# Miniprotein binders against q56419, part 172

Target 1, 326 residues: q56419
Amino acid sequence: MEGRTLEEVQEEVFKRHGVLVPKKELEDLAKALEEAGLLLTEKVEARLKEEEEKLKRERPMRLAGLSYPEGEREARAFLEAFRASYPGEGEEARVLLMPHLEPSRVPEVYGAALAALEKTPPPERIYLVGVAHRPLKEKAAALPVPFQTPFGPALPDLPALQALDALLPFELFNTPLAFREEHSLELPLFFLKGRFPEARVLPLLVARRSPELGEALKVVLRDFPGLLVLAVDLSHVGPRFGDTPLTRTLAEEARRRDLGFLERLAEGEPEAALAFLGANPTRIDGVEVVASLLPLLRERKGKVLAHRLDLEAPTLSAVGAGTLVL

## First folded at step 15 (miniprotein)

Design fb89
Fold by ESMFold2-Fast, scan of step 15:
Structure fb89 (fold): chain B 326 residues (1-326), chain A 105 residues (1-105)
Amino acid sequence: as target 1 above (326 residues)
Amino acid sequence: TEEERRFEELFKYAREYLREGYESGNPEILRQAIELFKEALEIAKRTGDPEREALVLWNLAAAYFELGDKEEARKYAREALRIAEKYGDEDVIEYAEELLWELED
């Protein structure tokens, strides 16, 4: 040890890097470092710096073999099985809202997204906007590197990303580490790359509402047209998310709020969708994304293709997921 | 107090990691959530806070259930129920009973 408690090391790393490292991992590292004569804090920080440098070159798959197959053939079969789980036809999308929840929990919702992509002309680029699950230095961030998928790397649209960066009052490429474990981009990207293998991607994360992002994106989309994808989940209800146990009434309220939110977006009324939620008592994920992208969502009518409230009975909790085309 | 502040910080981030593990299906994140909940549990036990202790134990049970470790899930759910019943925490009693019912099947 370096004369500090594990708690002090944990807190220092969190303050510097926004990563809360479990004490057990720090204990294991400290024991290994004792044999090598190295300091614990320096080792943890060196590992984070190495990971950050790797992320400046490419973003590797993190969920391959877990949420989707690693092999290309198996991944293709997996994607087609999800499409088959949705019995409807799609609708052409200029804007697509789809979930980022573990796909096996809501296969028909991902199937609806795939159906919409089948009706959509192949875009030159996809603006993929997810929700940050790690702290960002700014309200939003992007990572301008290839994202690995079973279908090959999803290449960044560097000119469009640079155009976007130039219009923002903050550095767009501000937090590479936030992209290391980011399922809100990786899971939708699997499906998008499978359907549009030639499209370049702008992988964007929103942590807090950024109206300047939406205004800048509206400008960039004129010069660099593409498909806008909002990768967001809906209500999060039950004890896992701070509520009382999931009752029939709470589940109905979650479905009502999810559908009311989506239907107002489908009418081209994103401000009305946000106002409908009020304080967001069922914790609809992506409120910050919608609030950031208002200029891109106004007056754009569309259709809700699917909605599901996925019940986790053992925890008396549920997560909402939906597919909306605009 | 400092211990109360540290508990709230650990508990908040453990719950976020549990949420991320659930949403992504990533067992590594679930294991990290479990370790953070265990740290929060130590504080609840030291500070003699049975309400916080029962809630953390139930979250541990939920995390282990999500990880597929049914034996650890049962262990923590039963302990959460025991403490919640002793102190009259109706919410945690309901959470733990529902999880145990699912696990016994």
Scores: ipSAE 0.267, ipTM 0.670, lowest interface PAE 4.3, mean pLDDT 88

Design fb9
Fold by ESMFold2-Fast, scan of step 15:
Structure fb9 (fold): chain B 326 residues (1-326), chain A 105 residues (1-105)
Amino acid sequence: as target 1 above (326 residues)
Amino acid sequence: TEEERRFYELFKYAREYLREGYESGNPEILRQAIELFKEALEIAKRTGDPEREALVLWSLAAAYFELGDKEEARKYAREALRIAEKYGDEDVIEYAEELLWELED
């Protein structure tokens, strides 16, 4: 097949489904389809539909055996090791900000989150708000199915999810495929389920600023009290993230931006936290989440428990992570 | 131009995949990022844009390093440094050289 044809198919699939399929994958699929006499675009769409149907029943683990152990016993030992990596005591959380990147890179930051959960009474439900790493049809989305973990399935809070859906000006359950490979939910959920095995979950993704989500959540949380978790990473700098190569000065600036952001959130001043980020808010993963949840963060005072800037060779890159209780 | 628009779209999406692959540790997502960056690299080479070319090469080095392919990572990092030396920041060049020494080690 001709390369321009593959480019056209790649573009068409992206526009229709928000998925950019690598040309090599399309080339391999096209070769198989030529033998069968089928249209490439129709086959891709059929496959996506099949994956979507599977997600109506459950969300399987994707990172078990990679980012955390598959077996329950090994998973519990893994959790305890992360808690042990943080020497401090936690603080009770009504709102918890924690990272969602690969845990082994910032074990003490996840340990701080575990310390906070240790001091927190078991919630009836957890509002887990992550960052969409794939396009959503709307500004935010949720998937109302059990999420598998090594500690058993995290069950959805269906009444609370339906209450939320009813208050939003868009369909909440709008992009199931975005949840298939979403680490911003899966990695925090591993830790949350290990600590609160009986809690139900509202798994939420934010792609763009949604003030209506924050307004709706304020109402739903009054009727369905629970723990609010913002699963967000902080500064992303360097070529690993398609950005400016790291220097010692830029690393200092990243640490200052992360801590300034977190400390303003800890003072109950989320608008000031966003303003502090200035002209480069896109270098902080969770800015759209914080901007969407302003009504839930105002006037809540708390404490930054941990922060780390994870530096990487040979990529001239760094990523910031922190734990904040409110 | 159409080529520039396509480069921006490929690079933006590849960058998202690279970030996700790094944060999740998922090698399949890293491999998809690599393929998308290679498509973007071909456009940068055809259009003769050394700044874009260097950025994509650094990104490929990052993805290969995460996959454990240190030889490919080193290859792309050195090529990116070579291109950047003509217009890069002195602090960036010095720091990159230090990191490449660490990679040898």
Scores: ipSAE 0.006, ipTM 0.504, lowest interface PAE 10.1, mean pLDDT 84

Design fb90
Fold by ESMFold2-Fast, scan of step 15:
Parts: C-alpha cells; structure tokens; sequence
Structure fb90 (fold): chain B 326 residues (1-326), chain A 105 residues (1-105)
C-alpha cells in the first residue's frame, strides 16, 4: 500500500528522530491512511511535528491515574500518605536529591523528601534536574512550558530559563519530544508542586555530562536563587539492567555504593563521590547529572535522610533510591 | 549480518523501554516494550537462533509480569525455559525458573 516497507519506515524514523516506533503502531497507522494517499513516513513525521508543536504550549500529565491520582483532593491525600510513611523529621534543603522511581516502590524515600520540603522555606523557583530517558540533540535540554499536575500547572520560570540558555554553547530548548514521556521530571514534580504550589520551575534533562551546564547554572542561581532538585535513582542491579542475578553479595555492594556515594555528596565532595564509584559497576543513575553539576555541589554539607534498595525477587533485580539534603 | 544488527537494536530498545516502564509504572511503555520484543522474536525464529529466541521469550515473560499479566508471563517463561534447557543457556534457565516460582503463587 505504501511505496516503502514498514521496516524502511521504522529505520528512517529512527535515523531522523531517534525513536524506534513498533511496527504494529506503524501498521495500524498505515491501515488508517489507506485512502489518504500519504506516505507512511511523511504521516509519522507530521504527527511527531504536531506533538512537538503542542509541547510548545504545555506538557500534559502522562502518569495521572497510574502513579498518582488525577483529582486534586485525592492527590493531596496520596501525598500526605507518603509523608506519613516516613517517621522522621526533615532538614532544610538548598539542594535536594530525591528519586524518580515509581513512588509506590519506595514510599518512605519520597516521604523523607516531603519531610525535607516541610522544613524548607518556599522557593520562588525550583531547578528540577532529571535524567533523559530519550535521546537529546544536545547534552542537556529544557522545556519552557507549563507542566500540568493535579495541583494545577507548574509554570516555567521564563526569565531564568532564558538567562540559562544565553550562557550555554548549545540551544537549551532543543528536544521537546524528549519531555513527552519523562517520569524523571513528572514524578518528582508531583511532590514538589504539592508542597510549593507557587514556585515556578526550570525543568531540565541531562543525557550526558555537561560541565558548561553546571557553570551556567551557578551563574543563573546567583541571579535567580531557588531550590536545586536532583531527581535521580541510585544502583540498578540484576538482569533487568543487563547485570548478573541479584545475590546477597551484589545487594550489599549496591547498598554500600549507594550510601558511599550519598555520604560523599553530603560532605560536599562530589568529585570524591564520583571517584568512589569508579566505573559505576552498579549503574547509579544520575552520575551524569552529578558530574554536570559539580560547581553547585562542592562544599555543601548535608545529610542522608533515607535510603532503600527496592528488591524485585522474580527478576532478581533491584533499584536504589535515596533522599539527600544539602 | 543485517538481521543480527536489527535484532540487537530492537532488543536493546525493548530492554530500555522495559526499564523505563518499570521505573515509571507506565503500562503503555511496557506494551511498547512487548511489541518491540515480539519483533525481535520474529527475527530470532526466522534466523533459527534458539539462544536469542530463549532470551527474548524470557524478556517477554518479564515484561508481562511487570504489566500484571501473570498468565502471559507464565506462558513465555515456560517456553523460554524449554528452549534454554535444550540449548544450555544457564542464565535464561535461572531467570525463567525464578519467575515461574514467583508465578506459582
């Protein structure tokens, strides 16, 4: 029906957009387009361009009704339940490291983050730095639009984002589609917006270490002070992550590496934290984020509030999560 | 070969989607992973590669387990175990047996 095979369409979309679209989705689209006389590749690219244009106006919720409730009242109760899961008191944060893993897997870790936010004066803006789960055209990216939440839209800090863009050797707003499905921003943002409803946000993704991002952020934070949030997970071990099956020894090593990493960050020694990990054999998520933000993390002392290694015995795998205040 | 390269590309992306689906809890991403694994499975079957076939079958079992579809997970895990035992893939045997043990509940 098309002048090209589905395999050729899949390959061209991947080469042009860095996304591998399942053939079933392409087949379904092709069937829908039988009478239109359009090339499948042109239609897929038009759809991606249309989605990109919509992202210039707002970023809709993708995990509402899945990872958190859609309704504001239910979302508030859900957030309070996570706070209740952590029995301790928080500490004031100027920098907060928190997870982006599905909250139900590590409720006490998110509870510790909420405890820290309770002790933190409301910031005018939040620099929310997550990990890119899709290819970026550059080492880092931002999306300067409202992000929808059950608590209302988290509005972008346009002046601060523009100041940041001006200091970078690359275009900051370079990959809108990478933000369409991005839990490393959406899940922490749910908690941050619930606690600080008036704060504006700088939603940032890091794909590869960018020293220039950290240097630029140091300048921007001086002029536009705010809360810096690193939304990162820790060790990823086991077959799910291309590793050997989880053993007691591997789980103990993952916990040791997670805590050693966090403790060195808490001493204000981010280079020592990275050096401690060496080749990062337990695949601590966010190494590239920490490496990018070195100028913001040096000489800031703090405290590890919580840590958990979430075990999934059926897949012999585990993911580490922690809350650190600096 | 080109087919082998395509298998590796599909399998790599399917595993990345599986990881993302696990971390986010998003069932749509898990379903996308499943479809990419199914494409990889067709290549393994067509090229007569039982080791890759067993690996993809176990990956499908893992994805269906995470999606909450225990019956599909059991089906794929049993098939992965059958092929892996025949060809001596100790890793897949261990993965499939652990998953089947959990699914027995």
Amino acid sequence: as target 1 above (326 residues)
Amino acid sequence: TEEERRFEELFKYAREYLREGYESGNPEILRQAIELFKEALEIAKRTGDPEREALVLWSLAEAYFELGDKEEARKYAREALRIAEKYGDEDVIEYAEELLWELED
Scores: ipSAE 0.577, ipTM 0.824, lowest interface PAE 1.9, mean pLDDT 89

Design fb91
Fold by ESMFold2-Fast, scan of step 15:
Structure fb91 (fold): chain B 326 residues (1-326), chain A 105 residues (1-105)
Amino acid sequence: as target 1 above (326 residues)
Amino acid sequence: TEEERRFEELFKYAREYLREGYESGNPEILRQAIELFKEALEIAKRTGDPEREALVLWSLADAYFELGDKEEARKYAREALRIAEKYGDEDVIEYAEELLWELED
């Protein structure tokens, strides 16, 4: 609202009705914006409730036709093109760290993840741990519904999710709306479902470090063995993320921190990986996930298959992405 | 100060949405970021803060570029450059010049 519109309203009312309405009365009428806002808020809240109810049945695709093809045939060709972008061989994964960044920006990194999945026996279930981009009511959450993909729905592993919920000091199935727009689950899931179409999924989001989640997952994995996937991006640097322009020095620091973090994880030293980052000045979002999953990562040795810092020259910003097999 | 608080809140959320839109490639989230930046821009203009105004204009250019709207990106980048040159914000000048160079092709 601009004060100029109040003056225009005053003049127009005078011309039309021959009445000069004091500006104070117009200011009081401008509180109709507050009451209209309250009506709009009620309408928005009703729409959010409708959306939450829909999410109790299924999680629809949000990025189909944008980040990946909608049709199954086109989606399979797309996935195979990413595999072809990585010239190396994979390694069997019991734990896989892969990115959730828009795939077209780091195709070789997703190709490395696909290579690892080719060497991995088909799991009965996948524990897919992403990063919450929306507030959660608790430190972590899950959504126990089918997630739609071009390869068919990724079905939830309800017994394993219920076993996990029972071991946590908070309600696991909190904040369904946080899953409506969540690329940290949707983008990795596209690749995982394409390679393991029969696997059920535990779609998990971490907002803040939750050691109790890692402790509970260690117990659940014993009874419900499966592939653990950490869907995390690495450094976020540049003006888009609150830094100065991406200098060579800042880019080198981001690469150094990404690789040092991944290398320490590959040596089975997740506490050392966290300590190496200190205050996390390049904003590696995997920190909260790794800190939550420490019991599952200790003494697991593995290999970094790929790493790239995706440089967007026009914005002088970059995001790191990597593939790690443990 | 209340307007400064409102600006900081809008700008913070707009940057978070811009980041999410960049990472996911979701144009709906980019459009939400753009709307929040536009609200922040009105506050910067009304409070006569050219430093914040230039920063928001560049952020709009960045968001439109990511959305694929080259003409809007060019428009906002030029305006950001004009204001940043006026008060000497070397960072925004560099961001805007780099984006404009990319948009030439």
Scores: ipSAE 0.421, ipTM 0.742, lowest interface PAE 3.0, mean pLDDT 84

Design fb92
Fold by ESMFold2-Fast, scan of step 15:
Structure fb92 (fold): chain B 326 residues (1-326), chain A 105 residues (1-105)
Amino acid sequence: as target 1 above (326 residues)
Amino acid sequence: TEEERRFEELFKYAREYLREGYESGNPEILRQAIELFKEALEIAKRTGDPEREALVLWSLAYAYFELGDKEEARKYAREALRIAEKYGDEDVIEYAEELLWELED
């Protein structure tokens, strides 16, 4: 067929667009091109450019009707049900750590986040920091467009995003395609927009440790105060994540590591939280976000409101989720 | 050296796709993780690295188990166990044995 492998096409796309495209998508395109007599490289490039241009205008919902209701009335009832799942009162947050795991799996944890948001005065803007679930060329990225939700579009805070971009040693708006199917932003945003419908957002992804991002954010937050949200999951254990089937011992280790990590963050000691995890044997995906945001987390005391290690019985695997206010 | 870097990159990406497949519930993402693990496996075999080979075989077994493909999961778990026993990787031995026990039906 072509003198290039699908892997070489995938590598070229990664260099050019900064994100790793699923090989299945490239295989499907190759088959369609064989039938139409077109070149794979030209078709892939054209489709990616089209998707990238659409993402420069808006970010559509991907999980509506799957992880949350698509209708506004149903979505509000859904939020109320999650809030009701947490019996506590919450506490005011200047920094909120909340999960991005499928909400139906950890309703009390999302309920705790909603309780904290109820106690928090409406911010003018939300710095929403998620985790890139596709490998990115750059360490961090942002997308300065409206994100659609059942509550209407979450509008970008363009002045704050531009101020952030100006302080960074790299182009912040570097990988629009990374945001096409990113649940670490979409799922928390559903809850945040429902509670703070007038707040603008800065949707940020961390792929790898970026200390320059944290340093720049500390500066921007002084001029553009807002709510900082770390949308991260905790331990990932079991066969799905390269471990043995979940045992009582492995589950206890995961809970210990999750809570030890969160409790050290609550004491305002993020370096101690990272050191406590060591090599991160239970794969807490919040590590890269916390490591990037150290200047914003030091000396801020707070409280762990909820924690759950959610078992997926068919795979004998589990993912930890927690809510922390600082 | 270049192949070692490529292996680490593929393995890292495969792990990230496996995580994404779990959180989104998308089997296409799981299949992509499997393809990345298979590419990493070819490098491990070609470079004669039994430790990396056993690790990738075990990872493939778990990815197939996740996808619901019990036959492929069993195949890769058995091969992972065989190689891990030869170089004395106690962790991979334990992991493969536990998965094989889970697949018993």
Scores: ipSAE 0.005, ipTM 0.166, lowest interface PAE 11.5, mean pLDDT 85

Design fb93
Fold by ESMFold2-Fast, scan of step 15:
Structure fb93 (fold): chain B 326 residues (1-326), chain A 105 residues (1-105)
Amino acid sequence: as target 1 above (326 residues)
Amino acid sequence: TEEERRFEELFKYAREYLREGYESGNPEILRQAIELFKEALEIAKRTGDPEREALVLWSLALAYFELGDKEEARKYAREALRIAEKYGDEDVIEYAEELLWELED
């Protein structure tokens, strides 16, 4: 195939499926299919369709052996080590905000989340709301299948997911492929499943603010009460994220914005938290989740248990992470 | 132009993959980011945009650094520095110098 043809295939697949397939992968596939008489686009579509079909049955672990141990015994020890990194006793949570950043970068923040979960009675279900790292066909999406973990599969709460879907002006189960590689759900779920092995889960992704999602969730939570978890990271600053090199001033601004945002949420004032950030110049990725969930966050007071700005000196960049209970 | 739109989409998605790889620690995502950055680099070279070229080269250096490939990281950081110095991109100069210092062996 020609380079323009590969560009057209890449663009076509991206527009239809929200997946940007590297040209190198398309080149390798095209060479393999030359004798079969199949067009490259048709083969790529077939492979994506097969991946999508597999995701209708289960969501496999992608980060086992990388971000957390694959074996159950080792995974349990890993959780205990993270809990030990936080010296506090935690607070009971009805709403928990926790990070989805690689855990080894902010162990004390995940430890604070574990401390809160220790103080929280086991919920029947967890509404796990992460941030889409891939395009969604709608503003939000869910995947109604078991998510594999080292502690066994986290089972979907199908009745609650169906109730939610019925209340939304769009199809909730709209982009299965976006869930194949999604650490904003997988990493928090590892910790949540380790603490609450019997809880069912509603795995939700937000790409853009959806007030309809928050209104629908408020209704669903009345019939299907559970723990609401916002799995979001905070400021992203430095050259890696489009800024100048991280200065003391920029780092202080990021910390100020992170803490100001979290403290206003802790006062039960999510609109004030959003207004405080303005145009979100330090790129807090939780903004779209908070903006979507306003009805669930208003008038709920709580406490910031931990905050850290993870600094990577060689890249002069930083990512903020925090744990908040409401 | 159409090439500018393609560059922006590739670069944006590649940066999101780089961020995802950094945040998750997943080397497969980092490898995909690298391939997408290489596609964006070809566009920057073809369109003669030294600012975009230096930025993509620096991004490739970061991706290889996160992947643990110090030799490739050093190579791309040096190239980013060379382009940035020639065209006066002070931010990329400083950033590339910091990474090269870290990669000293």
Scores: ipSAE 0.043, ipTM 0.489, lowest interface PAE 5.9, mean pLDDT 86

Design fb94
Fold by ESMFold2-Fast, scan of step 15:
Order: C-alpha cells, then structure tokens, then sequence
Structure fb94 (fold): chain B 326 residues (1-326), chain A 105 residues (1-105)
C-alpha cells in the first residue's frame, strides 16, 4: 500500500484533525482496505468527512441511556428528581453558570440550576457556552444544527448565530467534528431543554481565550436577548487529572478556590475572579470561558446557589461543580 | 527520543480521554482511553522504562475501575504495585494500594 506504519497514520490524522485514533481501530480499517483497494490514510479521511457531513444536518444524542434516560417520560421524571435534590428556592438568572459534569455525581448542583430556571422567565433563546474537549480550528466554534434531546430537538437560533458570525474575525462554524461528542453542551442542554422546551439555542464552544467572542456576544444579545449559560466545571484535582493524590488539605484548597472564584463572579468582578486563580488557572476548565465573556459578566451581581466537590475516593481525585446566578 | 515523544503524546491524550470518560460517563470514550494506554504500555515495556510502565498500569487500573470492570482494575492495580515495589516508586505504591483497598472493601 502506501508504505506507512499505523503509528504514522495515527500521527498524521491527529495533526490534521486533532483526533487520536487508537491503533486497534486503524488495524480494523487496514484489514478492510484489501477489499476496497484504498489507501489507509485516504479511508480514514473519507470516514471523518462522512461524519462531518452528518453533523451538518443534526447532532444526535450520545449520552442517552447513559447519563440520562432516552425516553421522554423517563427523562422528565429524572429531571424532576434532580430538582427535588435541591431543598432551596432558585433566583432569577440573566446569566447562569452550571456544571457539565456527569449529573449523578452532583445532583444538588444541577437541582440548584433547575431551581434558578424555575424563577427565570422563559427565554426565546439560550446562549449555551461550553468548553471544547477537542481542538478547534479557531478560538471558538458553533454548530448551527438541531441538537437531539429526549424532549425533542433543540433548534438552533440561525439569525442570532449568523449575526454573531458576522461580527467575529474568524469563521464561527469552523469545526463540526468537535461537536460529535461534547458533554459540556449535551449534559447542560438536557436540563435546559427540559425546562425551556420552546427556546432556541446557540451552542458555543470555547477552546482558547477569545475577547472578540465576548464583545460580539454583547452586541448580539442586545438585538437577540436571551439567557446566557456558562457550562463549566470547577477544580480538577488528583491523579486522574495529572495531579497529586487528593488529600484533605488539597480538597479544602480546591473548595476555597472554587468558592473564591464564584464569589468574585457573584460580586460582578470577573477580572478579580481570574486574578484570584492566577497561580493555578488550569485547574478550572471554565477560566477560558469566563475570560472570553468578561464584557457580559462585569457589574452583574448575583448569588452562588450551590457548590460541591465531587470526591472519587478510589482514584483519589475530585471535580468541583457549582451553580451561580447573575 | 522518538519513542519517548510517542509515549508522551499517547499518555497525554489517553489521560484526556480518561478525564472525558469520567466527566461524561461515556463507556466508549473510556474504552478508547484504555486502548491508547495499552499502546503507551507497549512503548514503556519495549523501551524498558519501569517508571512509565507502572504509571500506565496504574492509569489502566483507574480506567477499568471507572468502566465498572473491577476485575480488570484489580489486575492492573496489582501489576502496577508489583512493578512499583520492584523499582521503589513510592507514589505509585500508595496509589495502587489505595485503589486495591477500595476494590476489596
């Protein structure tokens, strides 16, 4: 064939597409090439292109039956159970910060978000900003297609997305494949769609700090008002995340960092929140989202409704999660 | 050097997949992490690097634990402990013992 090793093909695909395909999958593809008469690299590229084209029509559910129920009735009961896990009342949100971590790990935090949504007037649209878990061609991206949920498809707000795209110095719809498996959008969307079934959505991913995104969103929100949702997790500590094993001291430090960050955001001081994390900014995946959205967060006072550090004792690791309304 | 660079890339991305699998609860992503860790393990064994071998074995134990495969998690944790004890890696010894303690109890 082309004289390439599986390792060379894996590296080439990773460089071009930011996807590291396990050699076992490449072995399976290489065996199929004997029948097709195609080069392995060409075959992999063709399959990625096919997946990209599918994503131009719709974004299917990936976590249904895993993180949430597939059926609408069961999904509704599941959502209401999460609301019931939070004993407090919510507060109206113009901006909502909520987690994207597996919901069963922090049920009361998602319950607090649901409580806030109960107090919030139904928006025409939701600006859902998550964190890219795969490389993007630009600092941020969006996918302007229906996202499937157990409550029906969450429809894109095409006029608002196009208005946003027009204001950015880069193409907004730049990396469809990054949305193929993206829990930072899918998990919050389950709760948002369940609570606001008629709202359209702007599904946005941030990979790197983009001040131009925040400035553009400030303009777009004026003409297309809606609910801004920052879907971010907080501290990531322990060996699972490439860090020291979780100790009581490290857990307390993580809790203080999370709460200090959220408290400063609640005071309408997002620059102070970022400065507070200056020594360890990579421990909170929401830093790049907050840094991108500064113009939308300044001088907005609010309240931290919930916070939890989810402890994974067997791996000596933890992830922080919180709900903040502004 | 070339093998070292290859190991670091595989290990880094396997850990990112492990994190994604943990956060999302998606078993497919966890299985991909496991396969990438297995590729990294082959390199560690081939290059004769017991420190990297023990670390990858510990990472595999974590991935299998999250996948719900307690038997595979126990096997990899015991192997990580064996290698770490032989070469005096006190951190991996502690990590593996803690996981084994949780799995037994």
Amino acid sequence: as target 1 above (326 residues)
Amino acid sequence: TEEERRFEELFKYAREYLREGYESGNPEILRQAIELFKEALEIAKRTGDPEREALVLWSLAQAYFELGDKEEARKYAREALRIAEKYGDEDVIEYAEELLWELED
Scores: ipSAE 0.157, ipTM 0.603, lowest interface PAE 5.3, mean pLDDT 86

Design fb95
Fold by ESMFold2-Fast, scan of step 15:
Structure fb95 (fold): chain B 326 residues (1-326), chain A 105 residues (1-105)
Amino acid sequence: as target 1 above (326 residues)
Amino acid sequence: TEEERRFEELFKYAREYLREGYESGNPEILRQAIELFKEALEIAKRTGDPEREALVLWSLAWAYFELGDKEEARKYAREALRIAEKYGDEDVIEYAEELLWELED
């Protein structure tokens, strides 16, 4: 590293690839490269390219053994336990809104989603729309490969994905690395694959509102009908999200905004749901997905099945989660 | 300054990783957040910004708590409290005190 610092390498990688690699990881890599005669930046870029190549074949499980069981038998029992946590009956869904946070934090909310899936006829494909937790090169992205689950691989619907790509003004299959670690797809997919093992999937990420995505999806769904799933979390409140410590007042404000948002969606009024939130002061991450999918949500009435605000006492913070069928 | 801009970038992304680690339950992402916070802490110390230093120290305390490392969480929370008390940051004082109460045996 003649004259080049780890800081400069970190900034160059971030500028070129949108990935902020911790300097400790770069330092560890540099120690491994000290006698290899390779530049650190080139080695990091080579490793990122290698990971991209692996993602062209499949998307492996990252949260197996952590958020859900690795074995099929244990995974099935886990699903049934979550279903049992919700005492109500489901409703048939054409559109399902469900959370993507750690399932153990809001078991009855995932149970409500499972109840809805029990009442829903098995779809040929699932349009799974999550929220990007890594920068995307475009407003939205997809990864057209099998996603591994304890129930076997969730296979991509290649014809439907190609039809979608053809209608968009940007390349849909951008930023494959954003899918390497993406719980907003992996956690809902675990439950969806467990209930609909034969359904193919369109794994989609939204980073910023993309009305062109919603318009394209409306066309594709006409030719390739399936279940639309919005995998989004609701309010994010408290100090870890830039608020004051969680008070009863702030918690009730978060619940009020979550429920007001969901109820307006349930009335088939997604524009009203967005307008209700205004500046989105409790940081509902579903707004970018809803704003992108307006054409698919208008005039569809439904029901809010469950809602919880998950309280994290040590940080005095909370995250909202809900299940809505349309 | 350039250092201030770099601090804001690191701190912003460290907080996003922390949020992702919390939501997914993935300890590897929590460890990445911790390393990015440590980089931000070095900048705050070098630039002599006690307000930013206290905020990063509290963020580290919380990240270690989520990771299950109570000893490191206590260490960073105490240091955050010490600095916040010195310059009068009531918010960080309150946050650090609440975490330390939670970490009591």
Scores: ipSAE 0.109, ipTM 0.566, lowest interface PAE 5.6, mean pLDDT 86

Design fb96
Fold by ESMFold2-Fast, scan of step 15:
Structure fb96 (fold): chain B 326 residues (1-326), chain A 105 residues (1-105)
Amino acid sequence: as target 1 above (326 residues)
Amino acid sequence: TEEERRFEELFKYAREYLREGYESGNPEILRQAIELFKEALEIAKRTGDPEREALVLWSLASAYFELGDKEEARKYAREALRIAEKYGDEDVIEYAEELLWELED
């Protein structure tokens, strides 16, 4: 009986708020109540509103102690170790494409990003564009609060965020809860804040292609110049991602696909880069980010600094990661 | 059907969480993926869909492997293999066999 009611509550919450709450969490909540149904749905909604209110003040660290050290001294040493993992020299970036997957899996790629940041003049603000890993009410969203890091809080650029919101046909600050657990912003931000501690940030998430976001950003960047960072991963291949098991041939194809995509972006040809992916653009994470930001990527030449395909042999799966400066 | 739609939603979200857990290394997100896969598994079992059941079992094995729970990963991979062999799902057979081979010392 209870399981049927919880299923209906899960469906109603998903329909109203775009959040699929695991049945186990609903069961745990129901144990605090003798009644379920609409009363349970009201309690779930009240809890979500409370979490949303907390996010109006600040965004706490979620991956400290897991993906990077909690303490500032340890975090600094960790960051320097990643820089040391890349033997090359960086190049100045006006646009930086860097990964957002677990840094320990692709240290040289994050090291290349750090090398580029070393050659880049400190920006007043960073437009950090990540990939939404939870549904957004709109095609894109932002959270205008301080993001905690081991190097101190990354402060939001409120005037620039407000200018962006004013130009969009939808409310920019539409899904605060999507930012609670978002590694595509948190992991790149760790490196960016460590290198540019004084820069303010615009933390942006893209869920679906938003040409209006790219057009609005082009306008905002004229009045509020800054560093544009695309925090995206590349090929996702293998059973872990709903694809065929990785073979040596498929791994080589993934590497060529990643590099072909990045090299076309480096030539200032983002439409050609998207076309190069052919009929399966979903095999590359962040294709929706690149497609949304076309006006900012055209005719901007640069260089691919690093690329790696991270192999997970037991699951025959792989994720591509790269660093590109434009 | 309504159950087929619900299965697709749960499975899609669980796969997104599995991907996020892999990318971020966050064990809590992996645990959430596991719970959503378990909900999808119950639907596959009730609707008598061995192909979907095997896919979910393989996905659970992958999630537990990423979480570091090798014993649970082995259990789900073996169950996925058993069902896939009976119904001839070659992809799931390959996935389960490779994972089991890596997990057996």
Scores: ipSAE 0.095, ipTM 0.508, lowest interface PAE 5.3, mean pLDDT 85

